# Ledger of designs, part 12: VHH binders against Formyltetrahydrofolate deformylase 1, mitochondrial (PURU1)

Target 1, 298 residues: Formyltetrahydrofolate deformylase 1, mitochondrial (PURU1), of Arabidopsis thaliana (Mouse-ear cress) (q93yq3)
Amino acid sequence: GESLDSSVSPVLIPGVHVFHCQDAVGIVAKLSDCIAAKGGNILGYDVFVPENNNVFYSRSEFIFDPVKWPRSQVDEDFQTIAQRYGALNSVVRVPSIDPKYKIALLLSKQDHCLVEMLHKWQDGKLPVDITCVISNHERASNTHVMRFLERHGIPYHYVSTTKENKREDDILELVKDTDFLVLARYMQILSGNFLKGYGKDVINIHHGLLPSFKGGYPAKQAFDAGVKLIGATSHFVTEELDSGPIIEQMVESVSHRDNLRSFVQKSEDLEKKCLTRAIKSYCELRVLPYGTNKTVVF

## First folded at step 23 (VHH)

Design NA4 (from N6 with R56K V99I V101I T107R)
Fold by ESMFold2, fold request of step 24:
Structure NA4 (fold): chain B 298 residues (1-298), chain A 122 residues (1-122)
Amino acid sequence: as target 1 above (298 residues)
Amino acid sequence: QWQLVESGGGLVQAGGSLRLSCTASGFTFSDYAMGWYRQTAGNEREWVAFITRGGKTTYADSVKGRFTISRDNAKNTVYLQMNSLKPEDTAVYYCAARIYIVYSGTRWEDYWGQGTPVTVSS
């Protein structure tokens, strides 16, 4: 017989697995054994079982040798366990070799969230491919953000809207090949028809710690009202009018020592940080909705 | 184990009424939006009515004004009151709990009951 190649340079790469099924005895044992049996090593493991819901959620981080446990076999092995437990969701990502999530960014006039996300993306801190930016406001080609988009080959689509026509069919066509949609201060409410037609996750940023009743609570109005706390909330957009499950919230104190400029800056800083953290958590498979209004964020 | 058990189906004359019930067990019923769907032989399931966890309702155009969805969280039960029934309402009616999921090409999956048949004679 012929000898095999004797040289080996093992490189271990990270994998992430999230699992969602009805609760049962032994789920963690089976999932951990699957990883260990293939020579993988678990670096982190989080579990959540909501009280009286009889459901199980987990997220594991592990390292493995992709020569010994090929990417397609990883899928098959977790699929076997998913079938055993009748899993509602089982997702594996291997960030070093899997394609990044493709997203589109929607905004209206204010671009502080867009700018922050573009900077994080440029710095390699936001693991997405940005397919396009869509806005109902036209921007001059010589602005910093427009030059950035052109330099990186990211299309900007101006979609003029009226109260009678929000042009949601045009937007649907532009985003059909994305994995999820990000509303980076898009000030129009997406209709149920849009959400049904898009059919994938939509993540929004809103000013305030609690759901707003209507539109937004502009920083100027909060300043004039003399509030002592400001916040930002990032959440999924759903067909229900209950504002969708919250992914991330951030809060900051304000006082009489804040003038309008510092107040606005604090508000904008909260929004951009909150949205960026929510998107990163989503891309790292840390966010799992449960019920209709709650999330696990591992 | 999650279970959804429909009841209240049967044979009824056109113009009549039926009340369907769907009793849930094995999960916190009040955390989930619920719906009713119906299916005729050889066709895909058709949405009929939906009720959020907070009690807001929506209806398919074909049943609006005739059907009423409601829920009783204390009894883990969702109801469909069907009035002014027509022969075209004949179908197997299914209760569903909406389970939101992420990271897939689908934003949700419905968890289905076994169905209860309804026949409306002319």
Scores: ipSAE 0.368, ipTM 0.666, lowest interface PAE 2.6, mean pLDDT 87
Fold by ESMFold2, last read:
Structure NA4 (fold): chain B 298 residues (1-298), chain A 122 residues (1-122)
Amino acid sequence: as target 1 above (298 residues)
Amino acid sequence: QWQLVESGGGLVQAGGSLRLSCTASGFTFSDYAMGWYRQTAGNEREWVAFITRGGKTTYADSVKGRFTISRDNAKNTVYLQMNSLKPEDTAVYYCAARIYIVYSGTRWEDYWGQGTPVTVSS
């Protein structure tokens, strides 16, 4: 046995890589060899090849020594493989080095999703930087949520809207330096021009089980209809209302023993949990859309 | 291997009609929104029409009222019915399947067919 110099002991850090390309022989072998050849150790490797689609998706988790395999070299090595396979997407995150995702939150009147996200963010459960909160509803400065935002230095922007001007150019300016946008019960429909101008991912929460119940479906209407299941859906926003790829769905049973108050409370609890889980999965690189309405969620 | 194979192009007189077809194989066609694009020599491809998986359609202003996009999921085929053709519609027409991507500065990439040439003579 020999004595090792502990002053040069490796500091191993986690990395995550997601890969999306047309299916081909040898992809897993090449990707895993890239990591192993640099002394990285794979902790998890997940692959999905949907039937009859000839498309390949993967997510790997690994640990590595950033002195031995520098962050920029990690990018270059995976880019080489991405070019070899004509990859549609190849993304590496190294959470301990990389800047956190910057997000903005949009909402209207109801704040149950915002409050849950702020709680999770405060607890370190959402690895994001929240740049601002934007709403088309003004809030009194003495509310708990507004005091929370002030204490943490998170701007709240009231953007008064009319039917003639949804003020989307103003919103675009406020969110230009974000990595993605979260609609935490924003009740205005974002236009195709907004989506084109923003150009990055937008994630929404819907108060029902898509594709059923597209658009508005008031809680009282569902209650009066006697439904036995309620749900919530979090999805990517596209130009078609409530039709983008679904990230997360949650359900709960209801019965004749639920009054309107308990029914609404269950619905709100589903929405906040569903959105929070969707955002966490996105930030951990677990979500890859395919088609216009499906996702892989590793 | 994903394939998109366009057909139905050719030479047609101004004011005439053509129907382009694009047949898909190697993937689940009904999972994807589809579009038609066109390209003239020396220029970038120009969007023409788009159809969602659910059948909602949109069109470029230059073809509104003259072109109709449709799809038949049972036949893995998207169509472009082109009426009242003008010499300016002369191009190679491509169909495309839209692939949404994430974590990048672009929300989608398109997978392209080989193209079918359309010439509209005056």
Scores: ipSAE 0.343, ipTM 0.632, lowest interface PAE 2.5, mean pLDDT 87
Fold by OpenDDE, last read:
Structure NA4 (fold): chain B 298 residues (1-298), chain A 122 residues (1-122)
Amino acid sequence: as target 1 above (298 residues)
Amino acid sequence: QWQLVESGGGLVQAGGSLRLSCTASGFTFSDYAMGWYRQTAGNEREWVAFITRGGKTTYADSVKGRFTISRDNAKNTVYLQMNSLKPEDTAVYYCAARIYIVYSGTRWEDYWGQGTPVTVSS
């Protein structure tokens, strides 16, 4: 009886690692060896080493055997390298094992971004766990969006805000267990205290091309200026309004045949795509801080 | 390698002035916010002044109105003009480049220089 050596080919799973440190010789080699030593294979490797800045950025995609390289050891091994180089950033994600990022969505009256995100989320194209939706606008329970949220067990929190009371403490309590926040046309300014209290990243969609069209009416500004391109900007939220590091921008051509309404419509279409893309990039560890006000986006 | 080299420290009489300089190398200076800190023996390092990439300045209350932080991106240098110095200002002064971990600027790490001593005599 020939012992069918069922050489069950080890199931390899994908991982991602991002790294940021001061530039040094041999970093790529060390990171690669780390993966290889555990039987992993690198599928992709992106490196950014600017000419006039002694910094090193990398993002690697690899596959590995979780039996040979347990998830906890993956972190430990990369952390060892991080310590060696004094890394400012070293993060590993294993999508098949790691929990999805928990997020909360904040919005006002406009829900085009929310709707888009929910669709993408439902389709598995937005790899996040939506913990709740927070809005300063009340919505009827019989709306399509509200039914969707109810069906999926996503709570909708109506938080009535005024100029005098933004109820930031209440919001903070609602989002304390999230990994990052998404402002999907929230149209309220988060205070520095809120940001500090939250202590994590906040991604915003701006319905204009930053830094040129700040404020609440970028479409009108663009229209009045007679631009031939309009856009949307997804960026990190800072204390300064519409000034955070940019993650993603999308643009569309406009002409003299367009009116303000069409500008707004086109902008909305860009906004929902831009925001979704930004969130996806973030979740895939494609976004890293570069300096004070820029990003590296792999 | 990233380097921050402070200079301009020394002995000064109360009421006097000093100008500290911190020259950066090895990184794109204009992309980073800069700060000055000071430390006395046995005490924690305290924040003195900060300047953003865009040039926005903030000061500790203890030095407000007396100290001025500025930057020259062309020279990769941040300055601390210290006027009306007091004995209480005696410390080792450190320059720092701020590296943000959280994009909102709520979490960061500072890269430090070696420091320059300032002694204000009564």
Scores: ipSAE 0.188, ipTM 0.596, lowest interface PAE 1.5, mean pLDDT 92
Fold by ESMFold2, fold request of step 24:
Structure NA4 (fold): chain B 298 residues (1-298), chain A 122 residues (1-122)
Amino acid sequence: as target 1 above (298 residues)
Amino acid sequence: QWQLVESGGGLVQAGGSLRLSCTASGFTFSDYAMGWYRQTAGNEREWVAFITRGGKTTYADSVKGRFTISRDNAKNTVYLQMNSLKPEDTAVYYCAARIYIVYSGTRWEDYWGQGTPVTVSS
């Protein structure tokens, strides 16, 4: 007859591993052998070694049988290789088992990015848990976004700020249990003390093509200047304003046929799409900083 | 292979000055933010100063106004000018390159130099 070995196939689940260390001979061989030795099958493998930086980056996608290679053993096996190479970063995600990333969203007045993210999240296209939304602007409870947040049980926290007090300790308390922070048009600059106290990744959206147009450049000013390209940039936040490693950039042509309204609409559409794509890439472990201003995006 | 080599430490009387240097090799120095830390025996390393890739500086309260961090990207070197030194400034001073990482419980790891001792006598 048919035994378990001949009649029942194993249930295979996907895993992703990212690795960052100083470059050395044999890294790919060791990582791939680790996966293969446990019966895993590699579906994709990307490697980058930047010029004049003696560092190695990789991302592997594989499928495996969690009965043969238990989740905790996956961590231990990759950690052994990480120790062998003195890795600066080694991260495994198994999306079907691992908890979703917990995020908080910060914004000021404009909500086009928040609304897009909430819709993508509701549609299951953004694999996060949204713990709260924080803003330095109070919103009426009868607005569409506030009703959405209430319906889904997502707290909205109004944190009144001034130039003298940005209330960063209050914000830190609200976000202490998150995996990373998303600035969805938060127009205040986070201090170095905030970044140190939070200690985790912070992803921002900027309304232009960095490094050009650092700081504010409202859509009307670009319209009046007669530009032919507009853009948006999503990047990690560091202590250097608008200069952190870029995750995603998007551009769109504009012309004399755009009036102010269509110009602003195109700009806002770029920002919301750019930010959501950056967050999705991050959650899929595709983004690895190198240096203070660059990324590998696998 | 990455190296950070500190120099310029030594013995100085209270009220005096020292200038520490940290020379980098094996990586593109201009791509990294740099910092100085210090450590006395049996204690954790204490942050002293930080300079971004673009030159923005921050300081610990205990040294603000007395210490100045600077960088020279052409020489792959970060400096710490220490003025009005106090006996409390006695420590081993470490240079660090800040490596941003993701998906971990921290935004960065520091790559450390070997340290240079500073003694401030009364």
Scores: ipSAE 0.382, ipTM 0.662, lowest interface PAE 2.4, mean pLDDT 87

